Miniprotein binders against q56419. Designs and how they scored, part 147

Target 1, 326 residues: q56419
Amino acid sequence: MEGRTLEEVQEEVFKRHGVLVPKKELEDLAKALEEAGLLLTEKVEARLKEEEEKLKRERPMRLAGLSYPEGEREARAFLEAFRASYPGEGEEARVLLMPHLEPSRVPEVYGAALAALEKTPPPERIYLVGVAHRPLKEKAAALPVPFQTPFGPALPDLPALQALDALLPFELFNTPLAFREEHSLELPLFFLKGRFPEARVLPLLVARRSPELGEALKVVLRDFPGLLVLAVDLSHVGPRFGDTPLTRTLAEEARRRDLGFLERLAEGEPEAALAFLGANPTRIDGVEVVASLLPLLRERKGKVLAHRLDLEAPTLSAVGAGTLVL
Short names: E, the ipSAE of ESMFold2; O, the ipSAE of OpenDDE; V2, 0.75 times the mean of E and O plus 0.25 times the DockQ between their complexes.

## First folded at step 13 (miniprotein)

Design za3
Fold by ESMFold2-Fast, scan of step 13:
Formats: C-alpha cells, sequence, structure tokens
Structure za3 (fold): chain B 326 residues (1-326), chain A 107 residues (1-107)
C-alpha cells in the first residue's frame, strides 16, 4: 500500500464494496498484511516474476469450481442449463456482444448468447475482446498461450496473432500478468469453448481506446476470418463504482442508457452509440472496446436478444449485462 | 472486542436487508434495516467511535431515503455530514453531500 493514504484505501473499499469502513479497521487490516509480509516489495516482485514465467506456457483456470464446474460432464450440464434459461431463438452472429459478469447472476443473458451461437456456423477462430481490469503497458494486449477450460485447452491462433502484432504500432504481447486473473476473458471463453470446441482463439484485452487495433483487426479478419466477440458489461452504478447510493431512478437511468447504447449498435451506428452516452456517466465498460473497434461495427445491423440490470447485494450497486448479435 | 464484532454483524445485516428491501420493493425489510442500523448507532455512540457513528448515520439516511421518508433522510444525512466534517472523514463527507444533493434535486 506504498504511496497510498488510508483515506484512499477507504474510498477504494467504499467504491468496490459499498461499505463505509472506519479508518481504525483499515489500519488493523494494513497491519495484518504487513506482518504477513504481503507488503514487502522484494518478495512481491519475485512472486510476480514467477507467475509471469508460468504464463509463457499456459493460462490456467482461476474460476473453475466457483463460477463454473471443473469437470467436463458437469460443465456440459451447466452450459445446457444456461441455454434452457433463455426461451427465445438466437440469430446468426458475425459479431457477438456478451457479458463477462458472474454467469449465475444473469443466466438468461448468457442463455441468449448460447442461442446465438447455436445459429452461428462453427468459426475457425474467435477474436475474443475483453476489458482489462488491471493496468496494461499499452492500450491493448494479447496472451499467445493455451487457455485451460473444462472442455480442454482453447488454443491460440498464432498466425493470426502474429499478423495482428505486425500491424500494430505497439507490442501486442505485453503485460502477461494482466491475464493471470481476468474474468472478462475466462467467463465468456467457458461458453465459447463449450459451443465451438475446435475453434482457436485470439484473447485480447482493451484498457484504453485503440483505433489502431480496430484498423489492424479489419485487415487481419479479411485474411483470417472468424467470429468477433465483445465481452463487455454495461452500466456500473452505485457506491462500489464511486457513484451515489443506488436508487430506483438511478437504476432506470442505467437501463435506459444500456438499451440506448445497444440499440444504436444494432442499427450499425457505433459512433451514435458512443455519442448517446456522452461522458459515460453510468460507466459502461464497453465504450473503450466499441471505440477501438469502430471499423468492424459500422453499417452492421443486428438485434438485442437480452438485457438485465443485476443488483449486487450487499453493496447497493448494479451492473448491466446484455447480448447483442450483429 | 465483543462490542466491535457486534457492531460489524449488525451493520452488515442491516445493509443486506436494505439492499433486499430496495430490490424487492418491500418497505418491511427497509424498516427492519433501519432498526438494526439504530442498534449499531447506539454501540458506536457508547464506544465513542465518531467514524463508525458517521458511517451508520449516513446508512440510516440512505435507508430512510429508500423508504420514502425524505425528512428523516435529510436529518440523518446532515448529522453524518456534521460529524464527518468535524473529524475530517472524507469518504463520509462525499457520501452525505451527494445524497443531500440528490434529495434536493428530486424534491
Amino acid sequence: as target 1 above (326 residues)
Amino acid sequence: TEEERRFEELFIEAWELLFLGYQSGNPELLRQAIELFKEALEIAKRTGDPEREAAVLASLALAYYELGDKEEARKYAREALRIAEEKGIEYVIEYARRLLERLERLG
């Protein structure tokens, strides 16, 4: 917690958990962490280098046994249950927007994504674009290793990744530690691998707007056709996200902004979708991904299959989730 | 201490009831949350912890706001802000100010 005040730590806890924690309790926690040696820079750096070396070989499952079953048979039954939670038919997807929120909280939204995948011919590769929840050295990053799943490893499309890297003004294979614990890739990948077990993947994270990424992807997709997946959540409202306490009015504003954003994307108007949000006051994390991928989203009409604003207990906060096919 | 543990248990249970009451639109759950927050407030006052006292007062303001009792919400928010400003508790100052601004904007 070097370089951070206790006031900053209190604010972060309030933003992430929506709980007003007295300073004395945070002092006791900081003391316990220091005594455990967790704040020692040298020890932390050595452990991070070890984890980074492991990520050169593979990306292991982190959420197996928590967000989805570890065993293949149980994982298959779990996936079928999510499909069953959505009563509608899907639409063929050339581009799929789906959430990365904990699946059990929005089963019908993931079910809608599965319905779309049922109508979609098996792609040779999936361009899986998530949101970085940890800092990246560059605006975007990729990790070119197998990602473990209960359905077997999702293998990287090395030729397509190398083609993408060659077209970018920055090193694509940066910040491997950002992928160690990244649910915006792991959770959608569970569903994608279960439906398309033979597809290779390009696991991509966006931290900040990268128009050069969208321009490069347009070129790479021509030579390496595949399914583009935007794994993004929508509005983030309430104290966990540095906002006012969640009220019915704020929840309705979040739903209106989520749907207005998705509907404009469905009309093939991604610039209009971004303009509609303005300063993004409800913190739709898809904004940076959409802004990066404009060339791939323009003039492409589609349909919103599902939307939900999920209320997070006990934080008085909410996260929007949706499924859109283009 | 045992009183500090009891405060934490009451505070977390009250927040869970507040959230459930809001989500389900059930005023009985909101009233139950208020009663647990009031018990937590008594502990904070007895133990002489102004930071815990300010945090509970801000939480009571939110609970009354969701119950639709705007007058009680304003009273608790102002009291939370008064203590937080006196003791320099920045996160409570910001929380209480934003809630008061929202109450003014909505009427």
Scores: ipSAE 0.000, ipTM 0.225, lowest interface PAE 13.7, mean pLDDT 83

Design za30
Fold by ESMFold2-Fast, scan of step 13:
Structure za30 (fold): chain B 326 residues (1-326), chain A 107 residues (1-107)
Amino acid sequence: as target 1 above (326 residues)
Amino acid sequence: TEEERRFEELFIEAWELLFLGYQSGDPEILRQAIELFKEALEIAKRTGDPEREAAVLASLALAYYELGDKEEARKYAREALRIAEEKGIEYVIEYARRLLERLERLG
């Protein structure tokens, strides 16, 4: 559980299916199983503690064989196919915004990111900033261990991570279990490790806006220069995300919202990008990441290389994805 | 036994993935949970444990319900109820009936 409540599960089911599942029904099943000795709460807690200890040594692949091939040769061919899906040329990136959505759904967008990486000199390290999909004890977290990939382990930049930790008002390495199942880091890392096999990584998750993270990163990047990657998805529209069913009008509004946001970032105006979203900033996963990293994004001009609003027809939902170089 | 331990490991991991799938909104994680529940179901059937079998079937019904697959949810809930009624497994009877009532109201 790790502090997640059945009430949160009930809320998620309501958002997806428009049905309020009584918390008591989920709780009654869990309680009945536990009373019968089948839902072993103490064993679950012990197993989570064991998994947390394992994460102190390495972060294993979770999506190999599902979102990308497990074997190195097959993974290489898969990555090259994504590059081939984008017909344009890239541009050099100091900062790269790329998605973390299932890659096969937006191959041209990941291809655009690969094109940008081809024009970018190999960095000594990558600051990979994703979105926390599980609660964190603090506003942000990092996991200072090797992350396994089909291309070999992505090694942590321990000196840079320690320098970052020292500048923050909270413990950076605060929620290891949040990294056990985290596609916003694993999916972009697959592409980044394939392109820059020698680069070390700072795997960072943002749960809530942390201006102090951006200020600290600005200092650390001066002493430990590297590529900053924002792994964020754009608009989330439709019942799958607790919103109304997708219509042509809502899809067009989402596309305009995504592009207006990205173009303002490309102009070096991240505050204007956030303001452009108005009263509906929560429809874009990347808002908390961008808001945290303002000092690194100001006055950096660049270009939007790709954008797609991907339709998930069975759920009448869509997710926006884009590639931006700064 | 080793099969009983394997059942516990699969069942616990499937429940962890079920909650992670709810939290992340990722249907692929939910499908992973379903696959682990199905493997646990095979063990329960082979070891002749109707309580574990009914519990896994009820869990599969919940997982399919969250995935939006109402037909599979209804199928597993009915099977859970059938076994639970035959064997007097009261907690599964109550749960499966409520889930089926909810599914009927949806449609």
Scores: ipSAE 0.000, ipTM 0.193, lowest interface PAE 19.6, mean pLDDT 82

Design za31
Fold by ESMFold2-Fast, scan of step 13:
Structure za31 (fold): chain B 326 residues (1-326), chain A 107 residues (1-107)
Amino acid sequence: as target 1 above (326 residues)
Amino acid sequence: TEEERRFEELFIEAWELLFLGYQSGSPEILRQAIELFKEALEIAKRTGDPEREAAVLASLALAYYELGDKEEARKYAREALRIAEEKGIEYVIEYARRLLERLERLG
């Protein structure tokens, strides 16, 4: 390997292609490359270009057979089981905040989201805003291709995406590889497509605060009305997230911070929700999404339907999840 | 699934007792936590789950540390670190190393 470290290769690939390749994947590639006489960087770059070409046509399922069933019939039964896990009626949503963690861990929270969707008239399009778990070249990105689901492909709303792109000071379609493996879009989309099979989708990722995205979305939503979905998880506590092991006190603090955040959003006070987290710090991956979408969340009142702090028993960690209707 | 649920029940109950014992300064409650962690460890070993095994071993290390049994704490922390390094369980590696550093400073 010519004296280059895997970290140096990872950094070079990130600078050139805007994606952080896991070290394990690079290690596996290094074995194959030494036998083929190719440099690791050259092979990784070639593979990334191949993946980019595939993503020009469609975004395939990555979690089918793992987080949800691959077959349509089994997927439908799975969806209905989640709805059954929530005893409430739900509320009509103009804006829906729902989680993106493993659904089987918080079935009643996804059930609450499904209940809200049952009360919501079928939208022509869904603005699905997730959290970038991989670096983006810009503050936000979208991928304008069909996203495969067990219920058929979720088709992109190309006119609305192009209208959004035109209003932004950066290229919206800037990091296709970030969408190759992105559970913050794939997992909510499974539920949304199951409930609204005819709705087109704007799959959006936020990496950093983009006030310009919120301003542009406010304009686009006027001309292209639809359901706004914020797919965000709440508190992240414990060693899996670089924190101390979960205690009963830390878990209760996390629950109070999650609910305080959601309740302020439900009052139509998103700036107060963000300020509350600043005063009561915890790791919530939805902060950058809420900060970007302020113009869409102000003065919009609603209700918290469900909240759960999911204990990840083997890791001494927990993730908060909630369903909020605005 | 039944053993997985039993593991989770024991592990969560043990952690609640561990922090109740720490908060109240009760050696009896800490010993109860240790007993439940040991039952969870038996399940992790029988089911061959290295992640759960490492997590329980790290938890036992903390429980013995809070009880004041530094020798048992070091033993469990070192075993947790060994399995975690072998299997790439990063959160346990970080946690076990920090606990071992703390044990070294305190003697």
Scores: ipSAE 0.000, ipTM 0.176, lowest interface PAE 14.6, mean pLDDT 82

Design za32
Fold by ESMFold2-Fast, scan of step 13:
Structure za32 (fold): chain B 326 residues (1-326), chain A 107 residues (1-107)
Amino acid sequence: as target 1 above (326 residues)
Amino acid sequence: TEEERRFEELFIEAWELLFLGYQSGHPEILRQAIELFKEALEIAKRTGDPEREAAVLASLALAYYELGDKEEARKYAREALRIAEEKGIEYVIEYARRLLERLERLG
């Protein structure tokens, strides 16, 4: 594995091999390697420096051949199959909330997002806001380079990114390595690039609540209009996320919490959505994104197009996914 | 009733063992979970509770899947889906369909 933190290593093993390894076991392994006197640290440091330098030029595909097809023709067919999996019609989106969970697990939810994009006029740019699954130096970050996709590179909107950076109290381009393996951007981007091949992108990650990001984005969107996409998953339940094994009661509670959260967002009441979660304990990875973007979500009414709670049998865990148009 | 209480005790204990067996990778613990789920299944059948019956069948499917017994997993998942579809038990329908889909991809 190529991770530095125990959490990163644990997450990578689970994503690639479907096995949840206890953190204690990983800690014991790390200590054993150190005790053996292996100089792996220097090799890891050198490799990370090389990856960081590559990320100054472009962000390569990491999930091609795994979560989506490598070839453009196959990728197009794959995208159309996902659209076909959703029997409903979409609605025009000014703001789109969509998942970043493995697409094959929730095809109807991604199909609903595609249906909404089909009804949306092509934007000049997409503000793609995902969640950081690796530590950031600041509350949020962006990577101002082309992101490779089977449909060609998604080009960064450099003027809009620079305008955003200028309005923030921290350096926006602060953690390039966090973007090396980040599915919350790569998976939604596959679908967005397939539907809007000419749109430039602002790839943004949120690690912690940043009200200053929302305020800055409100200003930038006025000068650089575009589609705002929140790439977030919903409830996280089960042992993979520190809970007990998934039960019927826990699953029913998670569905109710997901839908209650989404419906309050659909009414243009994001503070009420956050308060609803506070009154009903749950883990939703989109909370920090929604809390950061409050100024952009207030008084925008819309519709929940789809919701699913995905069961992961090997981990007895589940992740909620939904599509919301505002 | 006493049978309802016994069902709850068996079901909870079986799920605890399923979790422990999965986390530890010990097949014997998974087999113990299966035995307790089968006892719970008999109670659900006798008490005529299709919702509990479907939930136990889905749990057995997951336990056999974790044990590596794909044919038993498919058998129990199909039966859980059949009962859940007849009675409109949404949670079990989704659970069983996803497990069957995963089993079909594995072959």
Scores: ipSAE 0.000, ipTM 0.153, lowest interface PAE 15.0, mean pLDDT 82

Design za33
Fold by ESMFold2-Fast, scan of step 13:
Structure za33 (fold): chain B 326 residues (1-326), chain A 107 residues (1-107)
Amino acid sequence: as target 1 above (326 residues)
Amino acid sequence: TEEERRFEELFIEAWELLFLGYQSGNAEILRQAIELFKEALEIAKRTGDPEREAAVLASLALAYYELGDKEEARKYAREALRIAEEKGIEYVIEYARRLLERLERLG
């Protein structure tokens, strides 16, 4: 396979009519193992209780030594390397959309986000809105504890979080365990904390569209101004995500969907961005986040700094990532 | 026993890493899950537990499949199927046959 492009490898695998394991089969095997008693339910419950108790004090790093370096010096050099991967200048952001995909796969996209942060004055707080990869008891959740990073702990903005909680028709601090392993917050937070070490954070997860969250955030941001960060990935295409094997045509369609979505957000037209996606909005990771935050995105013009559709040749799948400043 | 407790800890952690690596798109996390499954496999073999052995082998096949390593996925799926058929472990038989069929279509 040496000397072959990833696209050539993908083309050969596709021509063999391969069907890769969908996400459902990961869940099905896990459930079968649990039903067979190979996952000890009672001991799992005890472990989860202990982990939930620990989360009352702090959120430890999960991806240190895996997606980013554990040591501060190495983490700083890593951050600088990502910035160097983007040749452009940033723009000042009041709202930043950035990915949460494994950073090594889309370094120029994270570099664009870092460029925007360089042009942005240090905020007192960051509203970091990610996507829940585990079920939440409510439409959205937050965890009001320090999040550990190689640059020191990112401290929660407790007054702003409490103000937000008071305005919502549900308990904001409703699912602590969903934050134990959540890359959509941890990966963007690494970059944000490296750039703005003094900023406090509101770590927020969206599972389903919550217009109430957007309305409440509009009120809270007036009293507690800060940087709004949407940590979302774009198209998820191919067998790894329950779709057909990726072709050049499907990849080009995914790129057009990603860019069409981002460009409409850049025009200050988030409803038009959602409408553009049509009947399959869940193919783009950020749909529920954007739909929840409509009041914060309307009439706010900006610029798409970077976009990439990253190919996984072995799985014939791809994930889109982009950086947008508003 | 201590070995049974260590198997459970490794198996649960490996599955958590498998989901994390899958969701984040991080191949190194998938590799770490594989190493923990391999440790759990050695314990299952030493303790003579064919059901746990077959379950770990099926999990390794899935992890390698998600990593895109078709050769290792076939190897582990075939071994899982062999033990599962010998011992009548139905869910592993069903899973391993389905995965091998998919791998065969990929060539």
Scores: ipSAE 0.413, ipTM 0.752, lowest interface PAE 3.0, mean pLDDT 86

Design za34
Fold by ESMFold2-Fast, scan of step 13:
Structure za34 (fold): chain B 326 residues (1-326), chain A 107 residues (1-107)
Amino acid sequence: as target 1 above (326 residues)
Amino acid sequence: TEEERRFEELFIEAWELLFLGYQSGNPEIFRQAIELFKEALEIAKRTGDPEREAAVLASLALAYYELGDKEEARKYAREALRIAEEKGIEYVIEYARRLLERLERLG
């Protein structure tokens, strides 16, 4: 019976993600459970509980040695190299939009973000809003623990997180396991912690649009002022993402879509930015974040500092990235 | 067996890395996933498990496809399809055929 249910789950996962879980593995787990009673289920549950309990204490680095150097000295040199990749001066940011894709693919875009942070007075706290790449129990979530970085732990702003939790109609600390492997927070945090080592953080994930989150954040930011960071990527186009192979024309359309979105945000018109995306065929992963944070983005004028469409010639695919200061 | 359990651990870890690589866009993560899948493939071959072997071969094809190595992707997808058709492993047949169709469109 369980085997049949697991096969249905396997079929659905295969359709959504192309993940192949061999039937024999599921059958072997079911047989082990039958022969050993609840021992296998208990051990699996114990391991998940242990992972969840560890996340109550700290969030370890997942991408150290892969996307950024593990050692502090090497990490600082790495960060300086990214800043050097952008020849311009930044602008002061009260709101910063920056990417969360692999930094080595768009170094000048991360460099532009670093340039903006150089012009920005050190904040007491950073509201870091990323995109959930795993399901959340609620529309949004936070994890109120230190996040490890090569520059030392990024400490949570517990009073601000508790104030935010109190204003929301749902439990904010609802899905700790979703933070175990979350690059949309880890990658921007590397740059933010390197630039503002003393700032505390509010690590927030948005899975679905939550106007309640934006309204609550507006109140919390008044009482606990800080830097708001939207860690979002832009267009995802090509066969890697289920689309047709990228042509020069489709790449230009993606660039225009990305820039049209960012430019409307820079004019303080986030509803117009969302409407612009709705009228165009390609999707941007930051839409749910922008839709959730409307009260914080309206009437804030700013500047697009950088934009790149990173082309993967072998896969005929591309991902857009940009830096916007408001 | 011990080898069968190690296969499962390698296969699951490789898929977690493949998803992380897909989402973050870091090709080094795909390369790490490929190494784990290759270890899993050797176990499947030694233990004589055609379903595990076909599943790993299809997974390698996807990882190389995501990495942009179309020739390696095509090679592994064809081998996965061959074994899956021989043994009647329907979900691998469907997946490998779709991946080969996508690779053909890429040219």
Scores: ipSAE 0.300, ipTM 0.661, lowest interface PAE 3.9, mean pLDDT 83

Design za35 (at its last look DockQ between E and O 0.61; V2 from the best seeds 0.00; counts 0 for: pae E 2.2 > 1.5)
Fold by OpenDDE base, look of step 15:
Structure za35 (fold): chain B 326 residues (1-326), chain A 107 residues (1-107)
Amino acid sequence: as target 1 above (326 residues)
Amino acid sequence: TEEERRFEELFIEAWELLFLGYQSGNPEIMRQAIELFKEALEIAKRTGDPEREAAVLASLALAYYELGDKEEARKYAREALRIAEEKGIEYVIEYARRLLERLERLG
């Protein structure tokens, strides 16, 4: 359409693809500061290079002491408190959809995930699929190194990761720096590692829908069975995301979209779930992940355990989160 | 100098925290970013670097904006704009003006 500002295009892209693109205000200033040599200096580049080399060995905790406790004892108490925040019982999961939002905002939703994990036999491996909030070189990526947690390192399943890489038309092991601070993996991994300390992990990020990923994973899962975890958020509405302040109407629409999406997934109809969202006007975060994993979600029936639209009062904005088992 | 190095470290770390807090939805992380920006601001003032000062002020304005503190956001944006206009820092002028316009529309 002739005359759209770059901002409008970015907002539209965000709405369509559910990728949290930094607000134009944040991105514009960051870019300007980078161009001025204040954010990306030679020293920063050297540091990033060193960090990239370190990421060949391990992924350190970034959010320890910020979003969850660093110490193991405190971390266990944290897990217990979150579990206690959900009054219901879980169900056995072969596929778990859970949030990656700041845990303190939606404790009962994480609690529901923990409840599901209590009813799930310990898996040999966990396929943890998060959302890339930073650009990837390819549509998807993996980091085949230990991820540090308060419960010890989450070790990669190298044979399964190699098998997956072999089936993909692109290099799976790309963009290691995208994993450095990616909360969509770190936050759910805290809960998963706390519950299943012996499970190996396949940390995967999706930037754009990759049907190839779902098809490849379907094959890999035959030889390397495990728990599939989708770490995704739901609607993002309000001024932080380009909308007017949250109203009853906007909140009802966000909830309708979130629940309609989750319910269709629970019925084993992931294509219907995507179709239901259309242009995704409430910016459901997990769209690209679900679109990539269609072969693994088809015909699987399950249950929505929890949902919350969490209001951030200072910004009059809200984020949806849910827990679904299949 | 040591002060310049310290400024760079603080400023970069503050931006990393700002992004992390924004993405994860944790306002406390963004508040930590603000504290680092304030420390960086003090250094910039002490060293007499108006570009660094204006850059930090603009960053503070953005951080407060993301936290929903419109009053502080306006305050820092105006200060950033003032210094930037005095010293001819065009990218800060442009950004601060746009941010102020947005803040006016929000009420």
Scores: ipSAE 0.780, ipTM 0.930, lowest interface PAE 0.7, mean pLDDT 92
Fold by ESMFold2-Fast, scan of step 13:
Structure za35 (fold): chain B 326 residues (1-326), chain A 107 residues (1-107)
Amino acid sequence: as target 1 above (326 residues)
Amino acid sequence: TEEERRFEELFIEAWELLFLGYQSGNPEIMRQAIELFKEALEIAKRTGDPEREAAVLASLALAYYELGDKEEARKYAREALRIAEEKGIEYVIEYARRLLERLERLG
């Protein structure tokens, strides 16, 4: 008899390796290796415990030298190249939706976000909301420590974080380890810190919809005004995501789905955006973020600055990315 | 042993990079994972550990599959299956057969 279900094994792998394992082949091998004792070892557990303790003091770069340059000079040139990839002008943002996908795959989309940041007055703080790729003890979490970047540390806004914590029915600072490998915060933060070096940050992760988070944030933003950033990707289609091979028709459907979602958000109708996705099902990791932040998105009109469906020819798969200002 | 600890470090780091590359959509991170898996494979071969060798070969097959490199994925999956069948490593047999079936569907 098996004492553990597939879901329990996936949860265990996710807890230990800090990633969501959505692909069937990856999930199956990870489960088999975990059951064989090759992935879940005492050494791995000890290392994660040590790293969890260090995360109480600072959050180091994980993607430096991998997705962006380690050195400040090289990082600035890298950032400027992304801005140059977008030929348009930005719009001022009160709320910015931007991707967290590998930037080199959608440079014009990140360029559009940079253009919007250029038109936006420097905020005192940035509410950066990403998607948890590790399990959280609660629906959402924050890490109140400096986040390292090539442009210097992004400092936490401790008064605003404490005000938020006080309004929530759960402890906000509940899962430090979830922040160890979190590209949905690290990649947008690289761009945000490069543009707004003096802004403090509230690094927030959403694991599942939390209406109480949106209600609390609405109160905190009134008392601690700042820029709200939703770091979310759009459609995930094709075999690498457990779907059928991408065709021209499926790619067109994905583009229409992404744009339909973004345009409804741009009209200040986030419930309509979610309903549109429900009627046209897709794998969008940002759904829980949007569902949590409804009070902050209603009746805010704006503009879609960029959208791309990035095609992976070798895997017959695609990921959608967009920049929206509200 | 020193070799056993080194294998464990490389294998776990390679899997963490594979997951990170997969989730962020960065193929270069996945290629870095492949390099670490290849180093772990050399240790498994030198120490004569067929389970670790088969496990690394299956992991390489998956990494190449995630990159869309079907020929390298088939190569490593077939080698993993060969060793697993010789040594009765059931979970690798099941995984490698399934991956090869999947690769056949991809053409």
Scores: ipSAE 0.642, ipTM 0.829, lowest interface PAE 1.3, mean pLDDT 87
Fold by ESMFold2, look of step 15:
Structure za35 (fold): chain B 326 residues (1-326), chain A 107 residues (1-107)
Amino acid sequence: as target 1 above (326 residues)
Amino acid sequence: TEEERRFEELFIEAWELLFLGYQSGNPEIMRQAIELFKEALEIAKRTGDPEREAAVLASLALAYYELGDKEEARKYAREALRIAEEKGIEYVIEYARRLLERLERLG
């Protein structure tokens, strides 16, 4: 790492390994290895530069064969199995909240999203808003390239993305590498592209709440109508997230917070939903996205279709996921 | 060398999978990270690089800790600590000791 300071090395590894809900042990060891030069080498820098150039042209699948099947036929069967996991009816969505947690952990929650999409007229475009798990240069970002899926490429809506960029006080296309491994877009996109194969996509990430993003999106949606998707998870509780082992009391609080948050959103009261969480003691993942998009959520009434607080038995921890239509 | 390049590729990819598995909540991705760490460990042992060996052992301890496998986490943390103390690898010593203390506290 000749010609580089320790500070520059530390910054680069933090950028590569930043998380929205970090765990201290993971962060501590990663930083120690960065300082030792084991995670940041000249070859890693060259690889990241090469990956960044590739991401300016397309975003490849990272989770095919890991979270969903790589082959198109198998992927369609997988999609249908998830729909079958939710026996209920959906409702038409103008706004859909759905998870980005590993799909096999919450199949009926993704199934509920599919049920809602069944009732939703095919949109021209989907505004897919995920949670940045790596640092962004700005509060929010987009990547205006095709995202590969087993169902073919999800093409970007370039005119809508350009209109959005023009309305923001920062450059929207600011951190391509943050999209490389971003599961909060890839996992929901699998389901959305499978159901709406002709829709274009605006792949958006929020790192920190941005009221400017919500105001700009309200304007863009008037000229470029489409489906707004909030791809967010809910509570994160237990030792994996810095708590004591999961107890009945902690699980009950997480469930109460998840449902209270979703129900207030369903009443068209996003400010009340955020206020209900206070300091967010169960670490609901969707707070920054909801806080960014307040103008799009106010006075939109809807319904909670599904919720699950999924237990991770080996870690004595749990993550909440839900499906909400507005 | 070719072995050094292979170690770097395995170690970095394993860390990327570890973060991805942790963030996505997919323990199978975490286990794939562990398999790559084990391959990297064999290279570090074969090439006689104790800092790389200790670093991989600490990474394995972390991966098993995040999976909730306390037995394997303790095993790899103790191995990392032994090598790190012998060779004066301070960052591994500090990390492995703290991880072992956390594992004892959790019972």
Scores: ipSAE 0.445, ipTM 0.855, lowest interface PAE 2.2, mean pLDDT 88
ESMFold2 (binder alone), look of step 15: mean pLDDT 86; pTM 0.867

